VHH binders against UV-B-induced protein At3g17800, chloroplastic. Designs and how they scored, part 2

Target 1, 346 residues: UV-B-induced protein At3g17800, chloroplastic, of Arabidopsis thaliana (Mouse-ear cress) (q9lvj0)
Amino acid sequence: ASSASNDASSGSSPKPIAPLQLQSPAGQFLSQILVSHPHLVPAAVEQQLEQLQTDRDSQGQNKDSASVPGTDIVLYRRIAELKENERRRTLEEILYALVVQKFMEANVSLVPSVSPSSDPSGRVDTWPTKVEKLERLHSPEMYEMIHNHLALILGSRMGDLNSVAQISKLRVGQVYAASVMYGYFLKRVDQRFQLEKTMKILPGGSDESKTSVEQAEGTATYQAAVSSHPEVGAFAGGVSAKGFGSEIKPSRLRSYVMSFDAETLQRYATIRSREAVGIIEKHTEALFGKPEIVITPEGTVDSSKDEQIKISFGGMKRLVLEAVTFGSFLWDVESHVDARYHFVLN

## First folded at step 1 (VHH)

Design c7 (framework vhh_8cml_1)
Fold by ESMFold2-Fast, scan of step 1:
Structure c7 (fold): chain B 346 residues (1-346), chain A 123 residues (1-123)
Amino acid sequence: as target 1 above (346 residues)
Amino acid sequence: EVQLVESGGGLVQPGGSLRLSCAASGSIFSSYAMGWFRQAPGQEREFVALITTSGGSTDYSDSAKGRFTISRDNAKNTVYLQMNSLKPEDTGVYFCAAETWYGFDLSSAYDYWGQGTQVTVSS
C-alpha cells in the first residue's frame, strides 16, 4: 500500500485462498481454476461430476464380470474400495472448491490458519476483524439466529471486541466446527422457511411479534449445551442470562424451528452426506491443526496437552461468522452436487 | 408432540423448601434432556438446572448449586426440582423445558416448554 516496505517480503509471497490444500487430480485442477478463472469453477465442477458419474456407472457394470471365486474376488473388492475412496475424496474436494468459490464471489477471504503470529504478541488473529460482508450474506431471518448465536458465545464482549483472551485452541476449534454445523442447519431451515413464506403456509399463518419466552429459549439452549458439552464449556464459561439476555433479539426462524417435531428437527440438524462431514473435519483440521488427543485407559479424552492461543473477541466473532457462513455455503453446494451426482445420504 | 405441565409452586418463607414437578406427555421422554428455568418480573429467563437423557448427569447455575437438586423418573415421564434454603431472590415463574441433543452443533434448541409455575419467597 503506501510506504510499507517492512511488509514487502510477506506481501509478495502467495497467499492461500483456503486452509485446506486439495490433493486429488480434480481438486488440484479446480484449485488452479480458483486462482486463474474463479468464474469458471461451476462449469469445471459440472464436467468433473459427469466424469465421476461415468466412472461410478462403469464400475457398477463391471461388478458382474468378477464372478471368479477366491483371490480374484478379493482383488476386485479391494480395487472397488480404492476407487470408492478416490471418488469420495474427489467429491469432498469438489464441495470444498465450490464453498471457496462462494467466499470469493462474496469477496470474503477465508482465514488461512489459526497459529501464533511471528510477532512478539503471539496472537493468532492477524486477519481483518471487519465482518459486514459476512453479516449481509444471509436472509434477515437467518441473520437473527446468527446474531443470537454470537451473543450467546460472546455475551457482553460483543461490546468489547478488542479485548484479548488466552483460550484453548482445541475448544476454539470445537466452537468453529460446531458453528459450521449450525450454519448448515440454519441454511437448511431458512430454505424451508423462505419456501413456506412464499407459499403463505407458515405455521400460524403470520409472523407475530416475538416474546421474551423465545429470547429466553435461545439463552437457555446455549446454557444447557455448555452444561451437556463440557468441551465447549470453557469457551462459553461465565455466560449468564441476566448479564447478556438483553443482547438476544426476537427471531422469526427460531419460532419456526420451535414448530418442528423432534424427528424433523433431528433430521434437519444432521449433515446429509459423509462427504460434507469429511469436509467439515478436514477444513477444521487444516485451519487449527490436528489436536494431540490422548485417550486414557478408562476411555476418557486427556486434553491436558491442549495448546493455548491468544485471540481477541473480534477475532472470535470473525471465526464464528466465517464458520456459520461456511456451513450455509456447504448446504447450498451439497444440494447442487447431489442433484448431479446423487450422494449416499445419512 | 411433547407437552409439559409444571406443578408444586407456591408461597414460602425464606429458608423454606419446595419441590417442583414437570409431567411430560409423549413417547420419547427418555431421549430428551430436561431443564428448569426461571423468570423474575422485568428480567430475562434464567437457567437453573439441567439433567441429561436418562438421568446420566446434572448441572446447576451458580445460584442453585448446593441448594437445588434436579432428578427425573423416566417411567413416570416426570422431572423434579427440589429447592432448599429458598431466598427472596429465587422468586419467579419456574419453567420446565425439554431438548433434543445433536452432539456438537449447538442447534439443540429447547423443543418444548411448559406454561410455568409461580414460586414466591417472602416474609
Scores: ipSAE 0.000, ipTM 0.115, lowest interface PAE 15.8, mean pLDDT 73

Design c8 (framework vhh_8cml_1)
Fold by ESMFold2-Fast, scan of step 1:
Structure c8 (fold): chain B 346 residues (1-346), chain A 122 residues (1-122)
Amino acid sequence: as target 1 above (346 residues)
Amino acid sequence: EVQLVESGGGLVQPGGSLRLSCAASGFTFSSYWMGWFRQAPGQEREFVALISPSGGSTDYSDSAKGRFTISRDNAKNTVYLQMNSLKPEDTGVYFCARDYEVLTGYYPFDYWGQGTQVTVSS
C-alpha cells in the first residue's frame, strides 16, 4: 500500500525563496504550493496550463463576434490586448515558479537582492560565496564553457576572489542578465551534444583533438550570443580583452558548436518565447532594482545616477554562476511548458 | 513526482539471458522516449537502447545490436530490456531513463532510476 505524507511541516521564513514576488492568481497559488507541498507543483502547473488554454480558446471564439454589426472593434482590440498581456504574465510566473522549484531541489538558495549591507564595508555580497553546488549542476562539457565565460568576465581576477571592487550596479545587472541568456543557450546546445554523444553520432566533436582554433571559436560563439541580446552586449565594454588567452581553454562543447551553420547558431542563441524574455527582465529587475534614468523635458537622457556597489570577485562569480544556472533551468522549464501550452515563439 | 524503478537484474552465466523492467510513475508515460544505459565500475555511463513513445522506433548501441531488445507497454507504464547472449563485458548497473517530449525535437535524459545490478560471471 502506498502511503504518502505530502504535508511539508515548515515554518514561515522571514526571507523570500526568490527575489521576484509572484502577483497573478496562478503565481500566488504556485508560490504557496512551493512552500507547503513542492511535490504537487507539476500537477498544479498542468492545471494552470489547461485553464490558460481554455481562456485562449474562448478568446479565439469571441473574435468571431467582433465581425457582428454594432460591435466596437476598437474596444474589442483593447480587451484582446489586455487578455493577451494577462496570459503572458501568468505564463511568465509559471516559468518562474518552475525555475525556483529546480533551485530548491538542487538545494541552492537564490540571492534575494543586490543591495548595500549595514556592515561598515558597505558590501553587497553578504550571501555565501561557496559555489561547489552550482558548479556541479552542469555537465563537464557545459562547465568548460561556463569557466571560459567566467574568465572573460573576471580575467586575471579569477586568482583573487577575496579582493573587492567598486563597480557600476547597472553593469553588474547587465552581466547577470547576459549570463542568464548565455546559460539558456549553453543548456540548449549541451542537451543536443549529450544526446548525440550518448548515441555515438557526434559529427566528430568527441573525437577531435583540442586546439587553439577551438578557443577562438568558443569566443566567437559567445560573441554571437552577446550580439543577439543588447543586455549581454553592454557587458563587453567593461572587460579588457588583454590577458584572456591564458585563462580561456579548449572545450568539447565549443568544437560541437562550430559544426553549426549560422542559422542554427542564431536560432539556439535566441530566447524562444516572449514569456521567457519577460521573466529574465523581471527577475533581474527584482534582484538589482530599476535603473535610475533622468529624462529632460527636451527628451534627452541626462548623465546616469549610476549606483556604485562594492562586491568581491567571489561574489561576482557567485552571481554569474547563479545566472547561468537560472538560464539553464529556464530552457528546461520553457520546453516542458511549451509541450503542454504552445507559446508564440520568437 | 517522477519515479523510475528498475528490476530484473541478477547473476547469470555467460551466454545467459535476463529481462529488465522499469516501472514508471508520476508522468504521462506514453508521451516520452525511454532509454536504457549502463555503467561498469570506474567507467562512464554508456548508452544501450532507446524506444520512441509509441514503441514504433528503436535504436541500439553497437554492442547491444542483435542481442538486446527494448520494448514498452504503455498500458502498464513499463519499459523492458530483453538481454540475450550475455557476456562478462555486459556486467554493470543498468539504468532506466526518461527523455523530455518537445514540439520541435527532444532533450537529453532528465530523470534516471536508481539502477539494477547485472553480473555476468562463470
Scores: ipSAE 0.000, ipTM 0.086, lowest interface PAE 23.4, mean pLDDT 74

Design c9 (framework vhh_8cml_1)
Fold by ESMFold2-Fast, scan of step 1:
Structure c9 (fold): chain B 346 residues (1-346), chain A 122 residues (1-122)
Amino acid sequence: as target 1 above (346 residues)
Amino acid sequence: EVQLVESGGGLVQPGGSLRLSCAASGRTFSDYHMGWFRQAPGQEREFVALISWSGGSTDYSDSAKGRFTISRDNAKNTVYLQMNSLKPEDTGVYFCAADLTPIYYSKGYDYWGQGTQVTVSS
């Protein structure tokens, strides 16, 4: 690195595996394990959670037995607040390390930063534009909604991913953060959908699932026929696929979500833990930098003074798919950690 | 759903200091990013400062930068604005505001307090 890089510009440093640098003692330990032995991160997390549980149990016992008259109450509350802040920071970084490990396991590199390149193009998207791995990480039902989300963001540019646009950096960051939250929501809904599908208690009945399987078999046969005639697939099929890719498609998961009552929908649409909310913010800020936000008198965000960046629509698609996947993984790891160290309220 | 109540306003001489508090009631205070806004008589409301729900990110208007410090205490469901080196131009009603969405996803503030009057005058 240092022998190949320009040492004068600090460009000799190893490339980070993720945009957010972990700073707590547990986070620093987990960062070391991510670099040296990423397959051991889950085991290392178990040890860190046991330590947190021991600390919590000790604090709880001290609270219950504490004599609380007068100024001792004020001091006790200050100490409790400090320990709660330390616990929250530690949990945030445990969640982040587990998300990063899931990306490594999927053989997907996180974008390290969104900043202008020094080359003549000035483009920010120097990362790979191939997204097949990211697309295959989700259930078919979940990906139907992800596809519609992409179509909403990119519009007609779904058919022209090599085109470059000059876009507000704040706006791209907002799209990224929104996509993380959306992925978290979609994974939560998808887990419930898959469970009910397995139990054959889905609204609308299981006959539709049988019909979908039969239709998928027909599609597979058609794809095999197209593959035996490459000229057809190269022209007609490719053009049709790109055209269909920009349309809003029917979605099984969307229909399922529409079956929810208002209370259930609002609950599912909410990020459950403060720690998960904290990680979404810290990760997005690490990736895009602190936004140059001007708030209007109405309380809305004004991006008119924000930095403009040059990015391809393929680069945008890559960021959005990464964001959705990050949110999906965040739901998974939050649920995993909460099962072992209960920190989510209700 | 969050309800916000500001306090700590008052009359202060130029160069003086005030600490504003905003107490929030309701669930999930720590999930909201918080902001302070102000409005002088006959003028539009203007942004003063913001803090993310984690406390890890803060931002200030040009007029507040270097003089004001925003902070939060999630255990007390309270956000603070420490105002130093106050000027007559800082006179106005100060409002706190809450938004559930992350700063990058924010479309603006949904919950507002009633405001607290700050007057900087000799």
Scores: ipSAE 0.050, ipTM 0.488, lowest interface PAE 4.3, mean pLDDT 77

Design d1 (framework vhh_7d4b_2)
Fold by ESMFold2-Fast, scan of step 1:
Structure d1 (fold): chain B 346 residues (1-346), chain A 120 residues (1-120)
Amino acid sequence: as target 1 above (346 residues)
Amino acid sequence: QVQLVESGGGVVQPGRSLRLSCAASGFTFSSYAMGWYRQAPGKQRELVASISWSGGSTNYADSVKGRFTISRDNSKNTMYLQMNSLKPEDTAVYYCAADYLRGSYEYDYWGQGTQVTVSS
């Protein structure tokens, strides 16, 4: 009956509030609250985190009772590993519910799936486009970086958002996942920047006015990013030195990031918890579908199974803005949860 | 300018109570997780307690669980640490910190500290 109930629920007319279906007991509970009483989600999360911490502490105390009957110890360790995996899954779904809650508070609907529409055009981008709301959720400094990220992906197509292209679904999914990670990174940097700005201790002063040097440095960084991330380069349509000058804007955060040492930059660029990595992967898979892994006799992945999707550049902009915003919310909620239930950090 | 100002420290006998306050200004206090750290002479600075931006979640070091209570009043931009059943090993300079990561000391944005001394 629980399987039939899930099937019947899946057939309901209203689109889901998020692409990933939560399956843990806590996740199911939070999903119900998101639909019925979304303002109660933070309180429900506090209760779930308290329970998880209590269970974790109890597990640690029991582990200290060393009994050495050989096989029983091996079984106990495997049970402990299973419980740890269950707690990790629960934490992933708590993070996801909190991210979804932040989108609801912002009055922005998450894209439920990227699949061909029933519309004769076959386009995937039939979702409501509320890009202005997504754009206004970020600090001006952070949005400068987001705009430049969009310019790298779309290139000259930033000026023609109604144009439609046929694009690899796999590549769009990769760009989406990369954009989530980028948003997480940008939010982390922006939080530090805003604190230092209010404290008047920013490198080079609180108001940045060095446009030409910042543009040159940012352009070099963007060229490196395109080279390092083929998915971004493919979407940008070969952003060239000749065409990027008017698209790429000066960025205060870019200059700030360039003041970081290598260790600080690596730390900020790393997703802190395994749980956060897990939900980025699960969310992207729920949104785009799991790629079919087809290995040829020669040992290569057969990309001929890759679906081509019809999407406008405005639809691409919407997906990228959502992804960046998802990442920024993920940083916020991960930090919030870590204050209550500490993660094992990457 | 961001400022964090601790107060409420002092000299007390073992078993007594003390309440520390941290007044914050220059940033949106209600948007940041906060924590209390302490540093005893010759020892590393350690996290004592942390509180989420809303005040709905709290976390404590094992050495202070059941004795200390962290709280915040977002309307007053103030964080508190209620310290009960104080022990000589609680003697330290107590610092409040804003916008920190768990155990990372990533942000060097601290108050000046307030001395707590527990002695007979």
Scores: ipSAE 0.000, ipTM 0.140, lowest interface PAE 17.7, mean pLDDT 74

Design d10 (framework vhh_7d4b_2)
Fold by ESMFold2-Fast, scan of step 1:
Structure d10 (fold): chain B 346 residues (1-346), chain A 120 residues (1-120)
Amino acid sequence: as target 1 above (346 residues)
Amino acid sequence: QVQLVESGGGVVQPGRSLRLSCAASGYTFSDYTMGWYRQAPGKQRELVASISYTGGSTNYADSVKGRFTISRDNSKNTMYLQMNSLKPEDTAVYYCARSEVWYPDLYDYWGQGTQVTVSS
């Protein structure tokens, strides 16, 4: 089992195990178990999901009484909306606790915040930049896609990880969120690929592709992964432009994805549940802070309050790998939870 | 509420045919790779046949190649196993499976099984 703070030394207070603080009763309970007995979190989640299902079933029975003439339907609708929002928040925090537990099992510490350090450098990347553990958590086929994703983001700077740049905090946050969504997509595709590979039912020629075609199609696969959230994808695309055509390598998983029909590809590129979307947003916001965005009367975005952060390219690589891994874990835990408590799907 | 329900099992004589069906509900059937497994008493479960989400690719255990045919009808959320030239060695409980890796690291869902007995 892993402690709540694997790599951190204690100062006056211990390092947080995750950037998002859980607020629901179930979330607070699971947070205590993450610190004291992290290996018991899955069992505790089973108990919480059973309670949520019981509560939902009870609400379903009570809703029938609202159809009786003379009942205050407006009051029932408002109570139902509040309970639905409470269940959504609880499910989000259950997903988050399970993701955090998977990081603990992997002996990988989540970055607690992206904020300027108190030292004279002002750098945000005070976390460890060695990434071998994060890289080893993925199948070889999945990691080929992750490498290409890193190449799109960092470009030639993959060879210069010690250099520091000043970059928009908003853009780094958007790249992080897009990378979480990409990891979710890749894990879903990879699980299907690995299963079909083991069962010997992969499409013929799925592992064969020509070099020039591979580079051109790599961008399409990346864009497909973020197509369900165009806001995030649009801003992330600018950061990755220099990597295209240089560091992109042939990928077995990319060839497999390109064998999908349009409907399947669109479905796989979409985050399944509203709760998973919510946790991606809340986790990113907890990590980077809520962006101050002002829309001018002319319809222009005023980014004058956008903070510039100092970060090394090694720090960027670490953030992107963590984000992809977070997304991959999110797919796993969402699938696990959905079997016991059905989400409202996108 | 994911459910897989097998049917079509029974007792047949060697050399006869039997068709198994697996009715799936509670999920998008066309998104999942499906398979048939079997388990004889005192033996471990073994994969008999598997089929891709579109039905365009199939795989069979060496012991059943040429005799069994797996198929699926995505419009009916149903998978089939056509079993021809049955042998006493085919006697087992046959399980329908939805093939996906779950957290921590589990196969997704299995049906309750249907008994196939081949005896003379």
Scores: ipSAE 0.000, ipTM 0.279, lowest interface PAE 14.8, mean pLDDT 76

Design d2 (framework vhh_7d4b_2)
Fold by ESMFold2-Fast, scan of step 1:
Structure d2 (fold): chain B 346 residues (1-346), chain A 121 residues (1-121)
Amino acid sequence: as target 1 above (346 residues)
Amino acid sequence: QVQLVESGGGVVQPGRSLRLSCAASGRTFSDYAMGWYRQAPGKQRELVASITYSGGSTNYADSVKGRFTISRDNSKNTMYLQMNSLKPEDTAVYYCAAELYPFGSTDYDYWGQGTQVTVSS
């Protein structure tokens, strides 16, 4: 009932609902609907997808109508490239609007930006610290993997979430992007796991005695996570596998993933559409800003402009949980849109 | 649900060979680590050999190393145990098993009904 609370802030600009500003005509329209009537976003998306399909079909017919080779063909190719880029951008922004809408349905506010606060401390983590809603959005099996991912990033600091660290903004952004990709992977695996669990075809579904074997393999999960996400290892600052391994707990979904071959793991870890990849990049860039990397005349990298941010470990936990959830939602909305528009090429 | 059916058991002379097959029903065969267990009368069930879901790694009991070879064909949903240089001590009921973990455990998730192997003069 209060999901339509319009904060009539007299004398203040509206707060952004998400870090990425949508700029296409469809994106701007969907942004307005997200603010005014978020429950209408699915219907608005269906209408936009029908329009994209009509535009795609019309482009195919118009190519055949070119009567003069050379100049007309060159002009048509340039128009086709522009229209393809426009449709791709529109699809990206449709995916983004649907992800934002899922966060709104979950009553979770996206972090609008990672930038120094106006507070003299210069801390970036002024967002709410409570994460219970984010933790409850996932299956218990998926959350076991998310907990191990957090333990990999934070280690023993999971016990002291109020401690503040100075860390490279670039590294935090890399951890965020990696966590989005991990959430996409985990949701895809969890969807398969839940289906097989319901069908009673999971090997380990009724076996309590395997808990000790699962515990013994905790370090294998840590090593797999580090090798799959090098940026997570970089954030850890070279901390040994043993240090993080002690925080890694048994996971049903991890055991399930171990039944996969390397090709299946690579396929599941791959983001299927270029539009989804584009949204991960644009969202992360909108949240953290572009990395300040300068190449000197001698060809060396000038790292003196690398920004250090002050953030609590609780703030890091919040960012990682948001990122994993963003990836999870991205898998869901990409699948939903692909069923209607058929754009996944992978 | 996965159903496992063993075949290829029988009576053989010492020093000869026998090949066991395990056919799995279902579409998830390539997702399971597979193994062979055996149980002789009056003895505990023991792991003989195991193979990972991809076939990239195998493990054998010390008593069968160098004599037995485990393999799988995921396109046929079938796992095999090639048993060479058979000894009277190899006489047992052989069970096909499927589990989530590589290198086997005592507690497999799915079991076949077993196939008798008798090595006697």
Scores: ipSAE 0.000, ipTM 0.095, lowest interface PAE 21.6, mean pLDDT 74

Design d3 (framework vhh_7d4b_2)
Fold by ESMFold2-Fast, scan of step 1:
Structure d3 (fold): chain B 346 residues (1-346), chain A 121 residues (1-121)
Amino acid sequence: as target 1 above (346 residues)
Amino acid sequence: QVQLVESGGGVVQPGRSLRLSCAASGSIFSSYYMGWYRQAPGKQRELVASISGSGGDTNYADSVKGRFTISRDNSKNTMYLQMNSLKPEDTAVYYCARDWTYELSGYFDYWGQGTQVTVSS
């Protein structure tokens, strides 16, 4: 069930524009602005960041007063920790509001929840499955990697998007979260790639012709993925090495990433702030619910308690593209906020 | 934040054994596939071994089959690589990674810093 922002403004009960409900005073304020005047969210964020800076300064003064005789130092430390945790949660919600605003600018509605529908089909994918807008938000180089990522998940089902499968909800949530982190990483790498491309300082060049070796590497990577995740083969509806090989395209950005030294790769692959990590976790939990993992006395995972959902492969493609785009936007807004209110970086 | 810390590397003679450990913090360790990767100077990073969340499914590179054994202790959030009959060709920096797919394990932040294994001839 998709809805436009106009529908929410005309109703007495607003429809959710995003799965995570913001709880902090700043978050609630920004949520109201997202519904009424989304173009003002960046300006409202500047105001909220200024307020957070003032609150940090006030905490410093209170710390000094704790040295007065009769003040409980243990109690002061607990209060200071709670205030730091509150500011972290506020920053998380500021990041979230900025990401949601970017989706609104792109005219893309976020999936509000992944839960069984009330209709007789029992399907979770009641949202629109058209993905053209999501696909066009990325550079051609970045989309080559996104396409290969989709091919790993869907395999031959890339050509059969109307087919419905019964799939582990936990597994879908894991794929969604991984895709958010992947999109964050890809946007960061793509930003550097585009800069070096315009400066004409890209390493190597012309090594991008498709070869049997390059295709063999892609197939080997897919086989390793299927071996690491048996659910990937089942989830993708029996993806074959042949189907994978035919769908995998040469990737300029992948070749660029493989030129990185270990230190550079580790730095780029790391989610920079604790707040960004927190929002990925909270957003995923809001979409899929809190995971319930049961460990048997033998130390194995009891998959019989795992919820199965009915979803089309078109619905899966929509979720993965949204996740990658969410991560891409998260990199942009985190960089924007970090320039104004310095995060504690990972 | 998920922190992965490798240990157990060192310098050994050919034919000897090493046991690598990877300790994970800050995540639901038992729900994720884990892997060991290695990178020799001037070469691409390659998968050595992977293990499912339950430990029931394992996968090995052809070059290490029969010599290396991957295992995990989910109660300790720790993964191990038992390396037997070491060869000079096994010389590399060994990394542990948490991932949902092999393709993603090279590209997001659940890598350790690595531990050096050198097999002296």
Scores: ipSAE 0.000, ipTM 0.219, lowest interface PAE 10.1, mean pLDDT 73

